# Ledger of designs, part 153: VHH binders against Abasic site processing protein HMCES (HMCES)

Target 1, 269 residues: Abasic site processing protein HMCES (HMCES), of Homo sapiens (Human) (q96fz2)
Amino acid sequence: CGRTSCHLPRDVLTRACAYQDRRGQQRLPEWRDPDKYCPSYNKSPQSNSPVLLSRLHFEKDADSSERIIAPMRWGLVPSWFKESDPSKLQFNTTNCRSDTVMEKRSFKVPLGKGRRCVVLADGFYEWQRCQGTNQRQPYFIYFPQIKTEKSGSIGAADSPENWEKVWDNWRLLTMAGIFDCWEPPEGGDVLYSYTIITVDSCKGLSDIHHRMPAILDGEEAVSKWLDFGEVSTQEALKLIHPTENITFHAVSSVVNNSRNNTPECLAPV

## First folded at step 15 (VHH)

Design sb120 (from sb0 with N58Y; framework vhh_8pnl_2)
Fold by ESMFold2-Fast, scan of step 15:
Structure sb120 (fold): chain B 269 residues (1-269), chain A 117 residues (1-117)
Amino acid sequence: as target 1 above (269 residues)
Amino acid sequence: QGQLVESGGGLVQPGGSLRLSCADAGFDFSHYDMAWYRQAPGKERELVARITYGGTTYYADSVKGRFTISRDNAKSTLYLQMNSLKPEDTAMYYCAAGLEYESYDYWGQGTRVTVSA
């Protein structure tokens, strides 16, 4: 996974993240650094994206089931990184393979500190190799969406102009992430950055791409991944597997260039 | 494993030079780490050189000082400049791209390099 859409206005995004804490109280996540949230139809690595994480990461006595939403840099910078410029990292941390997560220091250390987060997106993009043509077909991949009375039916066959009407009740894609906190050696603000855990693609996506993000399907999975105060690393990692509860449609090659940021990037073709 | 296209391979005498290219016309690899791997007959593929999205390079000990990896993101092209070629450099050379440390999702089909007297 190396490209997402996360274009919702802050208020719509916040409402889409409504949840219940451990005691059954209905809540909205509290924002940290909301001014750093930059909506886009075409989010690439190194840009900021919103993630959910446990309130306990910021407040010692907080209920670990309560959630914060914060923009973080896509591309994990390990806490032990000693140079002043994150772009000088000697390896890419955009994604983290599930099969080696406990073997790589960059991921094992923050995971041991409970630094699990849920990466939010409208959906993600993948490029299918077109056999015999030497070109690729991009697809927008997202959770199945529920029909609403205002939008009517929603799906891959809907016209592009109708897609703008569905966002008020959009079910956000929730991907398992690991984050870390890096303090620049020469001073400055602490950098929060994340990686998306990846798994082998499910049967439904195998014809598009052989890898997929580890998707947390439903509030129970999301709650267990975030709740590092009650759920151990070993137990949380059991949530990391392919899922079939996903849908997709072909999109325009406009999305290929990460500088393009228009609704055409995710509109059905 | 055939999404990138390598070119520039060929037959060269010991001490000669070759420049390999790896291109993709339809995809933006600017945020990807990219690498050159090689595979000699009867051996496993081995990492020759890699370059991160930020330009940090790594070289296998066997090629350090002789090979130079570089990239041109505007042209979506990866290069490997190979100098002072030796018979033991004979192999199929593959380019790769990925968003994970030394784990690559995109591979080319390879270009043949033969170094012989």
Scores: ipSAE 0.684, ipTM 0.835, lowest interface PAE 1.3, mean pLDDT 89

Design sb121 (from sb0 with N58H; framework vhh_8pnl_2)
Fold by ESMFold2-Fast, scan of step 15:
Structure sb121 (fold): chain B 269 residues (1-269), chain A 117 residues (1-117)
Amino acid sequence: as target 1 above (269 residues)
Amino acid sequence: QGQLVESGGGLVQPGGSLRLSCADAGFDFSHYDMAWYRQAPGKERELVARITYGGTTHYADSVKGRFTISRDNAKSTLYLQMNSLKPEDTAMYYCAAGLEYESYDYWGQGTRVTVSA
């Protein structure tokens, strides 16, 4: 996973993250650094994306089931990194393979500290190799969406007005992430950065790409992944597996250039 | 296939030079780490050189001082300048791109380098 869409305005995104805490109280996540949130149809590594994480990471006595939403840099910078420029890291940390997560210090250490997060997106993009050509076909991949009377299922036949309305009740993609906190050696603000855990593709996605993000399907999985105060690393890792509950449609090559940031990036062709 | 396309391979005499290129039509690899691997007949594939999205380079001991990896993100192209070529450098050379250390999701079909008198 190396490209996502997360275009919802902050208020719409916040409502889409409504959740129930351990006591059964309905809540919205509380923002940290909301001004760093930059909506886009075409998010690449090193940009900021919103993630959910437990309030307990920021408040010693907080209920670990309560959630914060914060923009974090995509591309984990380990807490032990001693250079002053994160781009000098000797490894790409955009993704973290599930099969080696406990073998690599960059991921094992923050995971041991409970630094689990849920990465939010409208969906993600993958590029299918096309037989017989050098062209690749991009696809937008996302959770199945519930049809409503006003906002039908998305499709090529829908009017532009219907496409604009689909986002009001969009079910956000929830991907398992690991984050870390890095203090620049020469001073400055703490950098929060994350990686997306990846797994082998499910059967439904295997013809598009052989890898997929570890998707947390439903509130029970999201809650257990975030709740590092009650759920051990061993138990949380049981949530990391391919997901069949996903759908997709082909999109235009406009998305190929990460500088393009328009609805055309995810519109069906 | 056709995700990444290598070019520049060929036959060269010992002590000669070659410049390999790796490009993809229409996809932005600027955020990816990129690498050159090689595979000689009957041997396992081995890392030759790696360059991160930020420009940090790594070289296998066997090629250090002779090969230079570089990238041009504006052209979405990866290069390998190979100098002082030896018969032991004879192999298929593959470029690769990935978003994680030691894991590459995108590979080329390879370009053949033969170093022989």
Scores: ipSAE 0.709, ipTM 0.853, lowest interface PAE 1.2, mean pLDDT 89

Design sb122 (from sb0 with A35G; framework vhh_8pnl_2)
Fold by ESMFold2-Fast, scan of step 15:
Structure sb122 (fold): chain B 269 residues (1-269), chain A 117 residues (1-117)
Amino acid sequence: as target 1 above (269 residues)
Amino acid sequence: QGQLVESGGGLVQPGGSLRLSCADAGFDFSHYDMGWYRQAPGKERELVARITYGGTTNYADSVKGRFTISRDNAKSTLYLQMNSLKPEDTAMYYCAAGLEYESYDYWGQGTRVTVSA
């Protein structure tokens, strides 16, 4: 996973993240650094994306089931990094393989501190290998969406009004992430950055790409991944596996250039 | 199988030079780490050189000082300049791109380099 869409306005995104805490109380996640949230149909590594994480990371007496939403840099910068410029890191941390996560210091250390987060997106993009050509076919991949009397289907939308209704009740993709906190050696604000855990593709996606993000399908999985106060690292890692509960459609090559940020990036072709 | 296309391989005498190129016409690799791997007949594939999205480079000890990896993101092309070639550099050379350390999701078909007296 190396490209997502996360275009919802902040208020719509916040409502899409409504949840229940451990006591069954309905809540909206509280924002940190909301001014750093930049909606886009075409999010690339090194940009900021919204993630959910436990309030306990910021308040030592907080209920670990309560959630914060914060923009974080995509591309984990380990807490031990000694250079001043994160781009000088000797390896890419956009993704983290599930099979070696406990073998890599950059991921094992923050995971041991409970630094688990849920990465939010409308969906993600992958590029299918096409035999006989040097061109790729991009696909937009997302949770199956439930049709309601107030919403439509992205693939069935015939008009701009129908497209607007699709996003009102969109089910956001929830991907398992690990984050870390890095203090610049010359001073300045702490940098929060994350990586997306990856697994082997499910059967349904195997013709598009051989890897996929570890998707947390449903509120129980999301809650357990976030709740580092009650759920150990070993128990949380049991949530990391491929899912078949996913759908997709082909999109135009407009998405190929990460600078393109229009609805055409995810429109069916 | 791969989408990356290597070129520039060939037969060269010991001490000679070659410049390998790796391109993909349909994809933006600017955020990817990229690298060159090689595999000699009957041996395991090994890393030759790597360049991060930020431009930092790493080289295998066997090629350090002789090979130079570089990238041109505007042209979506990766290069490997190979100088002072030795018979032990004979191998199939593969281009790779990835978003995680020591794991590359995208590979080329390879270009053959033969160094022979």
Scores: ipSAE 0.693, ipTM 0.840, lowest interface PAE 1.2, mean pLDDT 89

Design sb123 (from sb0 with A35S; framework vhh_8pnl_2)
Fold by ESMFold2-Fast, scan of step 15:
Structure sb123 (fold): chain B 269 residues (1-269), chain A 117 residues (1-117)
Amino acid sequence: as target 1 above (269 residues)
Amino acid sequence: QGQLVESGGGLVQPGGSLRLSCADAGFDFSHYDMSWYRQAPGKERELVARITYGGTTNYADSVKGRFTISRDNAKSTLYLQMNSLKPEDTAMYYCAAGLEYESYDYWGQGTRVTVSA
């Protein structure tokens, strides 16, 4: 996974993340650094994306079931990194393989500290190799959406007004992530950065790409992944597996260039 | 897997030079780590050189000082400048792009390099 869409305005995104805490109270996640949220139809690694994480990471003795929403840099910078420029890191941390997560120091250490997060997106993009040609077909991949009288499916919307209605009740994609905190040696704010855990593709996606993000399907999975105060690393890792509860449609090559940031990037072709 | 296209391979004499290119017009690899691997007949595939999205380079001991990996993100092209070539460098050379340490989403079809008198 190396390209997502997360374009919702901040207020719409916040409402889409409504949840219940351990006591059954309905809540909205509390924002940290909301000014760093940059919506886009075409988010690449090293940009900021919104993630959910437990309030207990920021406040000692907080209820670990309460959630914060914060923009974090995509591309985990380990806490032990000694250089001043994160781009000097010796290896890419945009994704983390589920099969080696406990073997790699960059991921094992933050995971041991409970630094689990849920990465939010409208959906993600993958590129299918077409047999007998040098062409690739990009796809937008996302949760199945609930059909309502007032919301059309994304494939049926063909006007700007209808497109806005699609997003009002959009079910966000929730991907399992690991984050870490890095203190720049030259000073400045602590950098929060994350990686997306990846698994083997499910049967439904195997013809598009051989890998997929670890998707947390439903509030029970999301809650258990975030709640590092009550759910151990070993128990949380049981949530990491392929899922079949996913859908997709082909999109135009406009999405190929990460500098293109328009609704055409995810529109059906 | 054949999504990236390599070029620049050929037959050269020992001590010669070649410049390999790896490109994909229309897809932005600027956020990916890029690597060159090689596979000699009857041998396992091995890492030759890696360059991160930020420009940090790493080389196999056998090529250090002779090969230079570089990239041009504006052209979405990866290069391998090979100097002082030896018969032992004879292999199929593959480029690869990935977002995970030593794991690659995209591979080229390979370009053949033969070093002989």
Scores: ipSAE 0.705, ipTM 0.848, lowest interface PAE 1.1, mean pLDDT 89

Design sb124 (from sb0 with A35H; framework vhh_8pnl_2)
Fold by ESMFold2-Fast, scan of step 15:
Structure sb124 (fold): chain B 269 residues (1-269), chain A 117 residues (1-117)
Amino acid sequence: as target 1 above (269 residues)
Amino acid sequence: QGQLVESGGGLVQPGGSLRLSCADAGFDFSHYDMHWYRQAPGKERELVARITYGGTTNYADSVKGRFTISRDNAKSTLYLQMNSLKPEDTAMYYCAAGLEYESYDYWGQGTRVTVSA
């Protein structure tokens, strides 16, 4: 996974993240650095994206089931990184393979500290290689959306005009992430950055791409992944697997260039 | 869109030079780590050279000092400058792009390099 859409205005995004804490109290996540949130239909690595994480990461005695929402840099910079420039890392940390996550120091160390987060998106993009040609077909991949009154399931057959109304009740894609905190050696602000855990693609996506993000399907999975105060690393990793509860439609090549940031990026073709 | 496409391969004499290119004008690879792999007949694929999105390079010991990997993100093109070529460099050369350590989202179909008198 190397391209997402996360275009909702901050207030709409916040309401889409409504949740219940351990006591059953309905809550909205509390923002950190809300001014750093930049909505886009075409988010690439090294840009900031909103993630959910436990309040306990910021407040010693906080209820670990309470959630913070914060923009973080996509591309994990390990806390032990010694250079001044994150671009000097020896390998790409945009994604983290689930099968080697406990073998790689860059991911094992923050995971051991409970630095789990849920990466938020409208959906993600993948490029299908077309057999017998050098052409790639981009697809927008997202959770199945619920029916609204006088509206069917979202599909490629729906017109672009109908897509504008679905955002009011859009079910955000919730991807398992690992984050870390890095203090620049020369001084400056602490950098919070994340990686998206990846798994083998499910049967439904295998014709599009061979890998997919580890999707946390439903509030129970999201809560357990975030709650590092009650859920151990071992137990949390059991949530990391392919999911079939996903849908997609073909989109325009406009999305290919990460500088393009318009609704056309995710509109059905 | 396109696919990663290698070019620049051919037949050269020992001691000669070749410049390989890997391009996709329709897709933005600037955030990807880019790699050159090679596979000689009857052998497994091996990493030749690697360049991160930030420009950090790494080379196989067998090519260190002779090969130079570089990238031009504005042109979405990866290069491999090969100098002092040896018969042992004869192989199909592939480019690959990835966002994970030693895991690749995209591969080219290869370009053949033959080094013989």
Scores: ipSAE 0.668, ipTM 0.831, lowest interface PAE 1.4, mean pLDDT 89

Design sb13 (from sb0 with S103G; framework vhh_8pnl_2)
Fold by ESMFold2-Fast, scan of step 15:
Structure sb13 (fold): chain B 269 residues (1-269), chain A 117 residues (1-117)
Amino acid sequence: as target 1 above (269 residues)
Amino acid sequence: QGQLVESGGGLVQPGGSLRLSCADAGFDFSHYDMAWYRQAPGKERELVARITYGGTTNYADSVKGRFTISRDNAKSTLYLQMNSLKPEDTAMYYCAAGLEYEGYDYWGQGTRVTVSA
């Protein structure tokens, strides 16, 4: 996974993240650094994306089931990194393989500290290799959406009003992430950054790409992944597996250039 | 639109030089780590050189001092400058790109390098 869409306005995104805490109370996640949220149809690594994480990471005696939403840099910078420039890292941390996550210091250490997060997106993009050439067909991949009389489908939105209706009830993709906190050695603000855990693709996606993000399907999985106060690393890792609860459609090559940021990036072709 | 294409392979004599290129044509690999792998007849595919999105390089011991990996993110192009070529360098050379430590999801078709008299 190396390209997502996360274009919802902040208020719509916040409502899409409504949840129940352990006491059954309805809540919206509290924002940290909301000014750093940059909506886009075409998010690439090193950009900021919104993630959910437990309030307990920020407040010692907080209920670990309560959630914060914060933009974090895509591309985990380990807390032990000693250089001043994160781009000088010796390896890419955009994604983290589930099969080696406990073997890599950069991921094992933050996991041991409970630094699990849920990465939010409208969906993600993958490029299918066309046999006989090196040409690739991009696809937008997302949760199946519940259709209502009020909401249109993404392919049938023919006006700004209908386009808003598609997104008002959009079920966000929820991907398992690991984050870390890095203090620049010469001072400055703490950098929060994350990686997306990846797994082998499900059968439904195998013809598009051989890898997929670890998707947390439903509130029970999301809650258990976030709740590092009650759910151990060992138990949380049981949530990391492929899912078949996914859909997709082909999109135009406009999405290939990460600088393009228009609805055409995810519109069906 | 867009292909991952290797070029620059060929036949050279021992001691010669070649410059390989890998271009994406229409896909932005600037955020990816990129690498050159090679596979000689009857052998396993092996890492030749790697470059991170930030420009940090790493080389196999067998090519250190002879090969130089570089990238031009504005052109979305990866290069391998090969000097002092040896018969042992004869192989298919593959371009790779990925977002995981030594996990490369994108591969080229390969370009053939033959070093012989």
Scores: ipSAE 0.701, ipTM 0.835, lowest interface PAE 1.0, mean pLDDT 89

Design sb14 (from sb0 with S103E; framework vhh_8pnl_2)
Fold by ESMFold2-Fast, scan of step 15:
Structure sb14 (fold): chain B 269 residues (1-269), chain A 117 residues (1-117)
Amino acid sequence: as target 1 above (269 residues)
Amino acid sequence: QGQLVESGGGLVQPGGSLRLSCADAGFDFSHYDMAWYRQAPGKERELVARITYGGTTNYADSVKGRFTISRDNAKSTLYLQMNSLKPEDTAMYYCAAGLEYEEYDYWGQGTRVTVSA
């Protein structure tokens, strides 16, 4: 996973993240650094994306089931990184393979600190190799959407006009992430950055690409991944597996250039 | 439109030079780490050189000082400048791109390099 859409305005995104805490109280996540949130139809690595994480990461003795929403840099910068420029990292941390996550120091250390987050997106993009050609076909991949009268035909949205209506009640994609905190040696603000955990693709996506993000399907999975105060690393990792509850449609090659940021990037072709 | 396509391989005498290119028209690899791997007859595939999206490079001990990896993100092209070539450098050379340490999702079909007197 190396390209997402996360275009919802901040207020719409916040409402889409409504949840219940451990005591059953309905809540909205509390924002940190909301000014760093930049909506886009075409999010690439090194840009900021919104993530959910436990309030306990920021407040001593907070209820670990309460959620913060914060923009974080896509591309984990390990806490031990000693240079002043994150682009000087010796390796790419956009994605983290589930099968080697406990073998790589950059991921094992933050996991040991409970630094689990849920990465939010409208959906993600992947490029399918076309049969008998050197061309690739991009696809927008996202959760099946609940049909409502207000949003029109969500599951059958096959035109840009229909897609404008579906955003009112869009179910955000929730991907398992790991984050870390890095203090620049020259001073400045602590950098929060994340990686997306990847798994083998499910049967439904195997014809598009051989890998997929680890998707947390439903509130139970999201809550367990976030709640590092009650759920151990070992137990949380049991949530990391391919998911079949996903849908997709082909999109135009406009999305190929990461500088393009228009609704055409995710519109069905 | 997109496929990693290697070019620049060929026959060269020991001590000669070759410049390999790897291009993909229409896909933006600027955020990807990229690498050159090679596979000699009867041997396993091995890393030759890698370059991060930020330009940090790493080389196999056998090619240090002789090979230079570079990239041009505006042209979506990866290069490998190979100097002082040896018969031991004879192999099929592959380019790769990925977003994970030492794991690559995109591969070329390879370009053949033969170093022979």
Scores: ipSAE 0.697, ipTM 0.843, lowest interface PAE 1.2, mean pLDDT 89

Design sb15 (from sb0 with S103Q; framework vhh_8pnl_2)
Fold by ESMFold2-Fast, scan of step 15:
Structure sb15 (fold): chain B 269 residues (1-269), chain A 117 residues (1-117)
Amino acid sequence: as target 1 above (269 residues)
Amino acid sequence: QGQLVESGGGLVQPGGSLRLSCADAGFDFSHYDMAWYRQAPGKERELVARITYGGTTNYADSVKGRFTISRDNAKSTLYLQMNSLKPEDTAMYYCAAGLEYEQYDYWGQGTRVTVSA
């Protein structure tokens, strides 16, 4: 996973994240640094994306089931990093393999501190290698969406008019992430950055790409991953596995250039 | 099969030079870490050199001082400049790209380098 779409306006995104805390109370996540949220149809590593994390990370006596939504840099900068420029890291942290997460210091340490987050997106992109050519076919991959009486399913929406109707009730993709907090040596604001955990692709995606993000399917999985006050690292890691509950459609090559940021990036082709 | 295409291999005499290229015409690898690996006949694949998206480089001891890895993100191209080639450098050379710590999910088909008198 190295390219996503997260284009919803802030208020729509916030409503899409409505949840129940441990007491059963309906809530919306509280924003941290909302001005840093930058909607885009074409998000690449090193850009900011919204993540959910437990309020307990910021307030010492908070209920660990309450959620904050915050923009974080995609590409985890470990707390122990001693250089001034995060681009000088000697390894890539855009993704973190589930099978070695406990072997890598950069990921094991923040996991031990409960620094689990849920990365939000409309969906993600992958490029299918086409045999006998150097051309690739990009796909937009996302949760199955609920039909409405007026718009139908995404797979049936073959016009811009029908496509636009689905965003009001879009089910966001929820990917398991690990974050860390880095204090620049010369001072300045703490940098919050994350990595997306990856697993082997499911059967449904194996013809597109051999790896996929670890998707947390449903509120029970999301709640357990976020709640580091009640759910141990060992228990949380049981949630990390491939899922078959995803769908996709082919998209235009305009998405290939990460500078392109238009609805055509995810429109069915 | 990989999503990357290598070129520049060939036959060269000991002490000679070659410049390998690795390119992708249809995909932006500028955010990926990139690497050159090689596999000599009858041996396992080994890391030759790696370069992060930010330009930080690392080399195997056997090639340090002789090989230089570089990248041109505007052209989505990775290079390996090989100088003072030795018979021991004979191998298939593969480029690789990834978004994970020292792990690469995108590989090329390889380009053959033969160093022989």
Scores: ipSAE 0.699, ipTM 0.844, lowest interface PAE 1.1, mean pLDDT 89

Design sb16 (from sb0 with S103H; framework vhh_8pnl_2)
Fold by ESMFold2-Fast, scan of step 15:
Structure sb16 (fold): chain B 269 residues (1-269), chain A 117 residues (1-117)
Amino acid sequence: as target 1 above (269 residues)
Amino acid sequence: QGQLVESGGGLVQPGGSLRLSCADAGFDFSHYDMAWYRQAPGKERELVARITYGGTTNYADSVKGRFTISRDNAKSTLYLQMNSLKPEDTAMYYCAAGLEYEHYDYWGQGTRVTVSA
């Protein structure tokens, strides 16, 4: 996973993240640094993406089931990194393999501190190798969606109004992430950055790509991954596995260039 | 056919030079770390050089000062400039690309480098 869409306006995104805390109270996640949220149809590594994390990371006595939403840099910068420029990091941390997460210092240390987050996206992109050529076919991959209108599914014959409304009740993709906090040696704000945990692709995606993000399917999985106050690292890692509850469609090569940021990036071809 | 295509290998005498290239038309590697690996006859595959998306380079001790890894993201091409070649550099050379710590999802089929008198 190396490209996502997360284009919803902040208010729509916030409502899409409505949840129940441990006491059954309905809540919306509270924002940190909301001004750093940059919606885009084509988010690449090193950009900021919204993540959910436990309030307990920020408030010592907070209920660990309560959620914060914060933009974090995609590409984990380990707390022990000693250079002044994160781009000087000697290895890529866009993704973290589930099978080696406890062996790599960059991931093991923050995981041991309970620094688990849920990475939010409309969906993610993958590129299928085309037989006999060097060209690849991009696909947009996302949770199955419930239609927002009784009139039916969105298709080629539907009005622009119907396409506009599909996002009002979009079910966000929820991916398992690990984050860390890095203090620049020259001073300045603490940098929060994350990696997406990856697993072997499910059967449904195996013809597109051999790897997929670890998707947390449903509120029970999301809650357990976030709740580092009650759920141990060992128990949380049991949630990391391939998921079949996923759908996709082919998209235009417009998405190939990470600088393109238009609805055409995720529109069906 | 591999996902990446290496070229530039060949036969050279000790002390010679070669420039290897690795490309995949139509795919944007800009955010990927890239690497050159090699496998000599009867030996395990080993890392020769890597370059991060940010341009930070790292080399195996055996090639430091002789090899230079570089990339051109506009051309989607990775290079390995090999100078002062030794018989010990004889191997199949592979390029790799990835977004995971020390793991590469994309590999080429390799290009052969032979250094002998």
Scores: ipSAE 0.627, ipTM 0.795, lowest interface PAE 1.3, mean pLDDT 88

